# VHH binders against Type II methyltransferase M.MthZI (mthZIM), part 16

Target 1, 355 residues: Type II methyltransferase M.MthZI (mthZIM), of Methanothermobacter thermautotrophicus (Methanobacterium thermoformicicum) (p29568)
Amino acid sequence: MKTTHRIYFKNSADMNELKDKSINLVVTSPPYPMVEIWDRLFSELNPKIEETLIDEEDGLRSYNLMHEELEKVWHEVDRVTAPGGVVIINIGDATRKIGKKFQLYPNHVRTIDFFFDRGYQVLPFIIWRKQSNKPTKFMGSGMLPPNAYVTHEHEYILIFRKEGPRQFKTEEERKLRRESAYFWEERNQWFSDVWTDLTGVSQRLNHKNLRKRAAAYPFELAYRLINMYSIMGDWVLDPFLGTGTTMIAAACAGRNSIGYELDHNFKDLIESRINETLKLSNEIVMRRINDHIEFIREKNGKYYSENYKFKVTTRQEQDIRLYYPRTYKKIKNNEFEFFYQEVNPKKERQSKLNI
Key: E = the ipSAE of ESMFold2; O = the ipSAE of ESMFold2 at other seeds; V2 = 0.75 times the mean of E and O plus 0.25 times the DockQ between their complexes.

## First folded at step 4 (VHH)

Design t08 (framework vhh_8ghr_2)
Fold by ESMFold2-Fast, scan of step 4:
Structure t08 (fold): chain B 355 residues (1-355), chain A 121 residues (1-121)
Amino acid sequence: as target 1 above (355 residues)
Amino acid sequence: EVQLVESGGGLVQPGGSLRLSCAASGFTFSDYYAIGWVRRAPGKGEELVARIYPSGGSTSYADSVKGRFTISADISKNTAYLQMNSLRVEDTAVYYCARDFGDWSYPFDYWGQGTLVTVSS
């Protein structure tokens, strides 16, 4: 097994490198309109935004102009997404005081409206409640009503499907779909519409200048979504690649990927992350296997995986196959190929974590 | 400033028990962070022994210690524990408490100084 990964350092408002209907899954977190760290990026894309931010009392004009910039990217996302494909956008709403007015700018609503108006099915989406970006001290509101504001603790993982459910017409496609299945206990954890177990990882980046400009969500968030909404060998797109999390998660999940990133300074960080992740890539699938073996011992599963010689909860899990990237090659300046090994649970369970 | 401080190590006879503690400061225990115990025996590589997500209580163990060691967390004290039972000479090592923030690209971001456990007569 082999996967291909390409990175384009350019504005994703133009993805001419990608053919129409070539992408199976989009997983991304764009710069958030009206969140102060993104003001410079949006103003560089459209200089009118800088003017409206300093002159506007209520910020609505800035909000609209910022979303118009994102919608250039969403038009490209729509063009390249295949029928039955899924678009997943992690986005936070912004709370901000401009002039004398404090309010929430509902970024998720504008994003939903774009895809809904284009005929996408809006699937039940996930509220991601994270530790990062919430006050840890008194909110400054005090104990007295009515002028206090609630803490903004969550982001939205919006899920859109193009044209309807994906069809699997060939026996090979149906086989690959079965092999790409997840465990029953993973399904019960991952398909909750509220996620509380994942933290915002941007705060852990060591390079201060890149951290200020990074849209970052944790590896586990991307990894879950890729396993939930694609099959092995699919093409995953992130038009706001940042530090490379979606690409690395796709590689770890046996999916191809394409990323776009405006800031060329991320190149060395992404390559460093690839190298570090490969040292631990077998641990990712072994943790899934170890968690499964622990779970199924308590449950007394009714079905059996011939491939891995353990019990499973459902018939659909019997054909699961897990791979990890063992090596990679840099084929071109911005193109990588990953080569895979299927997990061997007996051998690898005897190994100690080497960190 | 994030700090992890281990305590509870010492000399114990084979078959004995010890409880290690890891006191965390500079962050609050939540399901967003895992706390791991990693050991290093003299002249040997590192081994992840146990991991917990403190608020959720989800735990995992190395095969070498499963059934003998138990990891737990006290959220009110912001402290994680490793209860070590039926200790063997092979368990002799320096034990480190480490924070895992859930990004496998950066699996452990803060480490304690380590506490020595010696299993000998």
Scores: ipSAE 0.000, ipTM 0.143, lowest interface PAE 17.3, mean pLDDT 82

Design t09 (framework vhh_8h5u_2)
Fold by ESMFold2-Fast, scan of step 4:
Structure t09 (fold): chain B 355 residues (1-355), chain A 121 residues (1-121)
Amino acid sequence: as target 1 above (355 residues)
Amino acid sequence: EVQVVESGGGLVQPGGSLRLSCAASGFTFSGSDYYMGWYRQAPGNQHERVAIIYSGGSTNYPDSVKGRFTISRDNAKNTGYLQMNSLKSEDTAVYYCAADFGSWRYPLDYWGQGTQVTVSS
């Protein structure tokens, strides 16, 4: 098994490197309109935005212009997404005072409207209450009603499907789909519409451990979404690649990927993260297997995985196959090929002394 | 390993000044699409942002510190600063330096350990 990963350091408002209907899954987190950290980036894309931000009446003009810049990318996303493909956008709303007005700028609504108007089905989406080391700001007049404001503590993981349910018409496609299945207990955790602290986060960690684990949490989020909405060998796109989380998660899940990023300075960090992740890639799939073995120990499993010699809850799980990237080859400055090893639970458990 | 380390905190009388420093390692300020910010937390309160400087050099401050605090950076030294003038008792807090490349673009959301600033007579 082999996967291909490409990075283009350019504006994803033009993805001419990608053919129409070539992408199975989009997983991304764009710069958020009206969140102050992104003011400079949006103003560089459209200098008129900087002028509107000093408007003392309200921020609606800034909000609209920022979303117009994002919608250039969403038009390209629509062009390249295959029928039956899924578009997943993690986006936060912004609370901000512009001039005399404090309000929430509902970025998720504008994003939903774009895809809904283009004929996408809006699937049940996820509220993500983010566990991060980033502090929240207390807003309004404290304990005195009515001018105290609710603390904004969540983001949205919006999920859109193009044209209709993906069809699997050949025996080869149906076999690969079965091999790409997730465990019953993973299904029950992942398909909740509320994600808090991410699944598997220990609440007994001290502050040093919390900071170290926070760096890995978006990886788990991307990895989960890729496993939920694609099959092995699919093409995953991130038009706002940043530090490479989506690409690395796709590689760990046995999916191909393409990423776009404006800032060339991320290149060395992405390559560093690839090398670091490869050292831990077998641990990721072994964690899934070990969690399953622990779960099924107390569960009445009716079915059996011949591949891994353990019981499973459903018939669909018996064909699961898990692979991890063992090595990679840099084909070009912007292109990588990953090569895979199927997990061997007995050998892996014997070689890894987990404490 | 990516780190930010604060220094320069201490005890000062009302009306005094302090300069906080934030030394970054494992990444550079030059050319990156980031912000460096200062945040504070007083006992019993949630964290509050007090200053941000964006990759392009623009800055932003809340009304509570505007005109008194100045954020800056020295890209050659890979160090950020917060100059605090005309300090008030209300400025007493633990001050944190952070560098952030965006909400889901972890692991570039790096926070320091904090430095205590106490303004009292």
Scores: ipSAE 0.000, ipTM 0.249, lowest interface PAE 10.7, mean pLDDT 81

Design t10 (framework vhh_8h5u_2)
Fold by ESMFold2-Fast, scan of step 4:
Structure t10 (fold): chain B 355 residues (1-355), chain A 121 residues (1-121)
Amino acid sequence: as target 1 above (355 residues)
Amino acid sequence: EVQVVESGGGLVQPGGSLRLSCAASGFTFSDSDYYMGWYRQAPGNQHERVAIIYEGGSTNYPDSVKGRFTISRDNAKNTGYLQMNSLKSEDTAVYYCAADFGDWEYPYDYWGQGTQVTVSS
């Protein structure tokens, strides 16, 4: 088993490297309109944004212009997404005071409107409430009504499907779909419409902008979504790749990936993260197996996995196959190939005896 | 409403043959994107998959029965079958038919009551 991963350091408003209807899953977290950290990026894409934001103090027009830049990317996403394909966008709304006016800028609504107007099915989406140790700040008049504002504590994982459910026409595709199944207890955890168990992740970075971007999108979030909405061997696209989280999660899940990133400064960080993740890739899969064994011990499992010699809750879980990337090769400056080993609990137990 | 019912079990001598049937009611095999399988359980053991037939008609068997057992289905009769040849004493178990509606139908596994197969002289 082998997966291919390509990175293009360019604006994803032009993804001419990708053919129409060639992508089955998009997982991304774009720069958020009206969140201050992204002002410079948006203003570099369209200088009018800086003028409307700073000189004119027109928040609504700034919001509209920023979304027009994102929609150039969504246009490309729509072009490359195949029928039955799924587009997943993690996005936060912004609360901000521009001039004398405070308001929320509802980024998720504008994003929903784009795909809904293009005929996508909006699937039940996920509210991601991040856990934080930072004290909540009150906006407006604190304890005095009516000029106090509700605290904004969540982001949206929006899920859009093109045309209808994906079809699996060949026996090879149906077999691979079965092998790509998840455990019953993972389904119960992952398909909740509220996620409260994932926190933001910090990275060791020398650049302030890179540090802030890296913290926004945890590995586990991408890993879950990829396992939920694709099968092994699928191509996963991230038009706002950043530190490479989606690509690394795709590799760990046995999926190919394509990423676009405007900032060349991420190149070395992505390669560093690949190396660090490879050291832990078997542990990721073994954690899934160990969590399953612990779960099924308390439950009288009705079915059996011949592949791994343990009980499972449903028949669909019987054909699960789990792989981890053992090695990789840098094929070109922007292209990597990962090579896989199927999990073998017997060999993994042996390796524990050698530490 | 939705049910599967096994039949065809019994006593057979080592080396003999037996055919099990699984009749479905309340749904049809041709109308659902799912699979059907045969499972067995001997006293003191967990359920073991014996045969499975997938949506496209492809089949899978564990090494213990491969070449001896054949699963099939007749969509017109809404019935699945397990043809068991060259039976061994180790094949003695209660055999269950199960159907599953795939990825949209959870937790509704449809199981029959089981049919006893005894391989003995």
Scores: ipSAE 0.000, ipTM 0.190, lowest interface PAE 19.7, mean pLDDT 82

Design u01 (framework vhh_nb_b201)
Fold by ESMFold2-Fast, scan of step 4:
Structure u01 (fold): chain B 355 residues (1-355), chain A 124 residues (1-124)
Amino acid sequence: as target 1 above (355 residues)
Amino acid sequence: QVQLQESGGGLVQAGGSLRLSCAASGSIFSDYAMGWYRQAPGKEREFVATIYSGGDTYYADSVKGRFTISRDNAKNTVYLQMNSLKPEDTAVYYCAADSYGDFSWYTPSEYDYWGQGTQVTVSS
C-alpha cells in the first residue's frame, strides 16, 4: 500500500493543480473571520478589510469582506469535490467589540449558507467543546444584568455532502470500503454530535502514555473525520494546511492528501512533523486495537475477525484492516510517498512490553 | 509530574531586548515540542513561537525576525530571545510543553503543561 501527499505553497483561492471532481474529502480549519489574530492575513488578501475594520470600525462590513475571501476558496473546494464527496470545515464564531458595538460574528452561519445555497446537503454536524484550563472569563458587565454575555466555549465541525450518497459500483471499491470500516465502539463515540473528549488536557486512561504520544488533539480530530467520511486510498484536501495536521492524519489513515498553505516557512516544520509522526504511527493504530480488545473482552462479540483473530460486535467489522505508514520517501520538493505495514496485534503488544 | 517555570521578564524600553527562560522539571521525553504564548490585558492567549524536538522552529508573523526560540535539552530549558521590543509586545508570557505539539494553527492550542507566566512590559 502506498499513499501520495502534495503540498502547494500558494493561495487556495486558485487550485489549478487539481482537476474538477478529483477530491473525495475536504477536512480543514480556515482562518476565522473577526478573530483578531487573523486580521492581518485577511487585510493582506484585501486591503479594504483594514480600512473597514480600523478606520471605519464597521464590524459587519469587515465580517462580510473576510468571508468573501474565504468564499473564493470555497468556490475552488466546490469545483474539485467529487459527487458523493464530503466537505468538513471546523470553524469558530468570533465575539468582538468593534467601536462601541459588542457582538458575536456567526462564522458558521455564513459558511453553512454558502454550501447550502450551492445545493449541498448539510449533514448533522458536530459541536466541538474544548475543555479550557483558563480561569472563568466574564464578558460584559459581570454579575449585573442585562449587559453580561455568555462565554463561547465551542467550535463547529460543519459537514456538507455534494449531490448525494456516494456509490460503490465495483467489487474492488466495495471490498476497500469494508476494509476501511471502524469498530462498533468507535462508531458510537465518533458519531456523537457533541465532542467533549478532544481537549488539550491529557486523558486518564490505562494506556495514557501510548495515546499521548500517538495523537495530538488537532490530529485526533482530523483522524476521526477522515476515518468517518472517506475510505482507504481516497484523496483528502486541506486548503488551509498550516502545520500539516490533516495531511499527517490522512497518511496515518491510509489516505492520499493535498494541502495548500500561503506561508512557505511551514515546509520544514511539516517535514519535521512527518518524521516525528512516523516514529509514533504504529502507536496510533495499536491504540485502536488495544481499545477494541479491552472493549470486546467485556462485551463478548458475536462475529469474528479472521485478519486479527478477535471478536467484533457486527458483521461489517469482520473485514477491517488497519495499516500504519512505516516509511516515507520525498519524490519531489512538494511530494511525498508513504509506504505501509499492516498491524499485527500480537507482535506489537509483545514489542511494547519488551521496551 | 511535569512543572514549567518561566523567568527573565521585566520592564524594558521600546527597542530593547529581554531573554525569557523556561525550566522544565519532572519527567519529559526528548521529543516534547516546546512553545511560548502571550496574553495581553483583555485579550486571549496568542501563539508566539514553537521549537520541535528536531530543532525546527515556527514563529507568529508579528514576532518573526525579532524573536528567536531555542532549547537546551541537557538542561531541560527553552529560551525566547526578544529583540526590538515594541509596546504591543507587553503581555504575560507563558511556556507550554506538548508531547506532540501543534503550536500555531488553532488559537489558543491546548497543551499538556503550562507555566505560571512571566510579565513583560515594554514602555514607549
Scores: ipSAE 0.000, ipTM 0.158, lowest interface PAE 18.1, mean pLDDT 81

Design u02 (framework vhh_4orz_3; at its last look DockQ between E and O 0.01; V2 from the best seeds 0.00; counts 0 for: pae O 22.8 > 2, grease 26.5 > 24.2, placed apart)
Fold by ESMFold2, look of step 6:
Structure u02 (fold): chain B 355 residues (1-355), chain A 120 residues (1-120)
Amino acid sequence: as target 1 above (355 residues)
Amino acid sequence: EVQLVESGGGLVQAGGSLRLFCAASGFTFSDYYMAWLRQAPGKRREWVALIYSGGSTDYADSVKDRFTISRDNAKNTVSLQMNSLKPEDTAIYFCARDYDFWSGYSLDYWGQGTQVTVSS
């Protein structure tokens, strides 16, 4: 097995390198409108935004103009997403004072409206509560009612589906789907509409060698979503690639990927992270197996993995296959092919025989 | 009281065959996976073959296509047919009960072993 991964260093408002209906899954986090660190980027894209934000102090117009810039990208996302494809957008609302007026700017609402108005099904989505030590700075009147403000502590993982459930019409497709299944206990953890465990005290959630600086989200977030909403060999797109987390997670999950990134300075960082990921790739997959074995240890499971011969909880888990990338080849500047090996739990069993 | 008793070991010429037997008592045999392990001088014990409660089998790469594990749930026995033996198969062979094969810590009962020696 191999996968292909491409990076385009340009504005993703134009994704003409991609054919219509060619993408199975989008996982991304855009710049957040009305969050101050993004003001310069939005103003460079549209100088009118600087005028409305600074000269006019018009929060609503600024918010609308910033979203209009993002919607250029969402139009391209819509064009390239295949029927049955899933679009996942991690986005946070902004709390901000413009002039004398403080309010929340509901980025998630505007994003939902964009896809809903275009016929997407809005699927149950996830509230991601991050662990943070940030002090509250928008207290309002503090302890005096009624002008105090609630602290905003979460982001959204919005999930949209194009044109209904994806169809798997051939036996080859259905086999690949079955092989891409996840464990029952992973399903129960991952398919919850509230996530609070991504900054917890778990080495699975905090791989230092996979931790990228300035990442919008951790590796585990992307890895879960890719396993939840795609099958091996699918094409995953991130139009706001950044430090490359979605591409790296797609590679670790046996999916192809395409990323767009405006800032060419990320090139060397992404390549460095690819190399770090390859060194740990087997460990990532073996962690899933070891966690499963610990989970199933004394349960009365009645099914077995056909490929690995350990107990599984459900019939749907019987055909699971897990691969990890061993090596890659740089095809062109900014294009990579990854080459895979199937995991070998028998070697792990042998190393654990403590006799 | 769980007991596993191996038998059938001995000296055999390279290329020859042996059949090992394990008699099990003290537990509901049909509910457990059973395994053969071996330990060569100066090496750690390694698994050789596994037979699941439903009869499916799995083998270490080093013995694949040469060894066959089987079980008789009516007699509470597991056996290991070893063909095309090589000098590197020389080891003490242990029968083991396996309640959680994939954990690496599941082999909680095994016998005293039976010596297999393959002369070149």
Scores: ipSAE 0.000, ipTM 0.213, lowest interface PAE 16.6, mean pLDDT 84
Fold by ESMFold2 at other seeds, look of step 6:
Structure u02 (fold): chain B 355 residues (1-355), chain A 120 residues (1-120)
Amino acid sequence: as target 1 above (355 residues)
Amino acid sequence: EVQLVESGGGLVQAGGSLRLFCAASGFTFSDYYMAWLRQAPGKRREWVALIYSGGSTDYADSVKDRFTISRDNAKNTVSLQMNSLKPEDTAIYFCARDYDFWSGYSLDYWGQGTQVTVSS
């Protein structure tokens, strides 16, 4: 098995490299309108934004202009998404004081409106409550009513589907779908409308070095979403690739991917993260099997996986197959090919017994 | 125990030059992005320059072609050469690690800052 991963270093408001209706899943996090560290980026895209933000102190107009810039990308996302495809956008609302006025700027509302107005089904989506200590929260009057403010510590993982449920018409595609299933206990954990078990700043994949790499969301967030809403061999797009988290997660999940990143300087970082993740790829994928073995040990599982010789909870789990990227090669034009091996849980158990 | 210590700030006349230094310790310096930020009194903290672990650089438009960020991985230092200084460059300058300027979250790994004052 082989997957392909491409990076285009350009503004994703123009994704002319991609054919119409060619993408099965989008997983991304854009720059967040009205969050201060993004002001410069938005102002470079539209200089009027700086004027409305600083000189006019007009928060609502700034908010609208920033979303107009993002909507150029959302139009391209709409064009390239296949029927039955899923678009997932991680986005936070902004709380911000402009002039004398403090308010929340509801980025998730504007994003929902964009896709809903264009006929997408808005699916139940996830509130991501991040577990991190943050400096200084603006509380307004604190303990004195009525001018205190709620602490804003969550983001939205919005989920949209284009033109209805995806169809799997061939037996080959249906087989691949069955092999791409997830475990019952993973479904119970992942398909929850509130996620509280993911940190916003953790680099969980590189525990030994204790290195931190800034990313929009952790690897596990992207990895869950990719496993939840695609099958092996699907094409996953991230129009705001950044440090490459979505691409790396797609590779670990056996999906192809495409990423757009405006800043060419991220190239070396993305490659470095690919190399580190590849060294741990078997462990990353095997964690799902190891968690299942622990879960099912004392349960009355009614069904059986012949592939891995363990019990499963449902009939739909019987054909699960997991693969990890063993090697990759770099291609000119920022393209990577990953080559896979199926996990071997029995060899893993033997290694632990021979300690 | 991560430490970032800025130095080299001071008073300089407009049009002059100044070089800032940041000494880093407590982590594998060569693996990290490093950045310079600045904050003028009453203003928001703003990004100035970024240097990647591989040596690639990026600059805010307001300082591009006047400032140069560099790093010495053998000495665990980051420097900022500031030429053609203007009064609006007056600020406290901070050296930072793991700066995530595209996600809306800042990482609290930067130093105490060094004051740069540019007189007319």
Scores: ipSAE 0.000, ipTM 0.099, lowest interface PAE 22.8, mean pLDDT 83
Fold by ESMFold2-Fast, scan of step 4:
Structure u02 (fold): chain B 355 residues (1-355), chain A 120 residues (1-120)
Amino acid sequence: as target 1 above (355 residues)
Amino acid sequence: EVQLVESGGGLVQAGGSLRLFCAASGFTFSDYYMAWLRQAPGKRREWVALIYSGGSTDYADSVKDRFTISRDNAKNTVSLQMNSLKPEDTAIYFCARDYDFWSGYSLDYWGQGTQVTVSS
């Protein structure tokens, strides 16, 4: 098995490299409108934003202009997404005081409206509540009613489907779908509409400004979503690639990817992350297997996986196949190919006895 | 108390055959997988063969097509038929109780082993 990964260092408001209806899954976390760290990026895309935000102190207009910039990207996402394809957007709302007016800017609502108006099915979405210490500072008037504000502790993982359920018309596609299945216990964990077990991450970077712009978008979040909403060999798009998390997760899951990123400074970081991830790629898939083995011993599963020599809970799990990237080649400055090894249960069993 | 007692080891010439036996007691034999492991002088333990509760089998690549594992649930025994023996097969052979392919090993669920020596 081989996967292809391309990065375009340009504005994803124009994705002319991609044909209409060519993408099966979009997984992304855009810059959040009205969150201060993104003000400069949005103002560079449209200088009128700086004027409305700073000079006029017009929060509503600033919010609308920032979303108009994101919607240029969402128009391209709509164009390239295939029927049956899924668009997943992790987005937080912003709480902010502009002039004397404090309010929440409901980024998730504007994002939902965009895809809903274009005929997408809004699927049940996930509230991602990041693990954190109890807040020590209060918003608004502290303990005094009525001018105290609720703490904002979550982001939304919005899930949109184009036209309806994906169809698998060939036996080859149906076989690959079965091989791309997840474990019953993974299904029970991943398809909860509240995620509390994933922390936000910042990449360790030497440059403070670059680190500040790095997404708090963890590998595990992207990896789960890719396994939930695509099959092996699918093309995964991230129009706001940043540090490369979606691309790396797609590679680890046996999916192809395309990413867009405005900032060329991320190029070396992405390549560094590829190299570090390859050193740990077997451990990622072995963690899934070890978690399954621990789960299934207690449950005494009813079916059996010949591929991996363990019991499973459902018939659908019998055909699961698990791969990890072993090596990669840089084909062009913007294109990488990953080569895979399947988990070998006999090799893994022998390794346990030798330690 | 789980007891596993191996027998059938001995000295054999390269190219010869040998059959090992394991007598099990103290547990419901038919519920468990049974495995054969070996340890050669100065080497780490090596898994050799596994027989599942339902009777299907798996083998390490080093012994595939030469060794055959079988079980008799009525007699609580597991056997290892070793054909086309090589000097590299010289080791102490252990019978082990297993719940699944991935269960790992402890000293408490195998016997003292039986020595197999293959001369060139």
Scores: ipSAE 0.116, ipTM 0.608, lowest interface PAE 4.9, mean pLDDT 86
ESMFold2 (binder alone), look of step 6: mean pLDDT 81; pTM 0.821

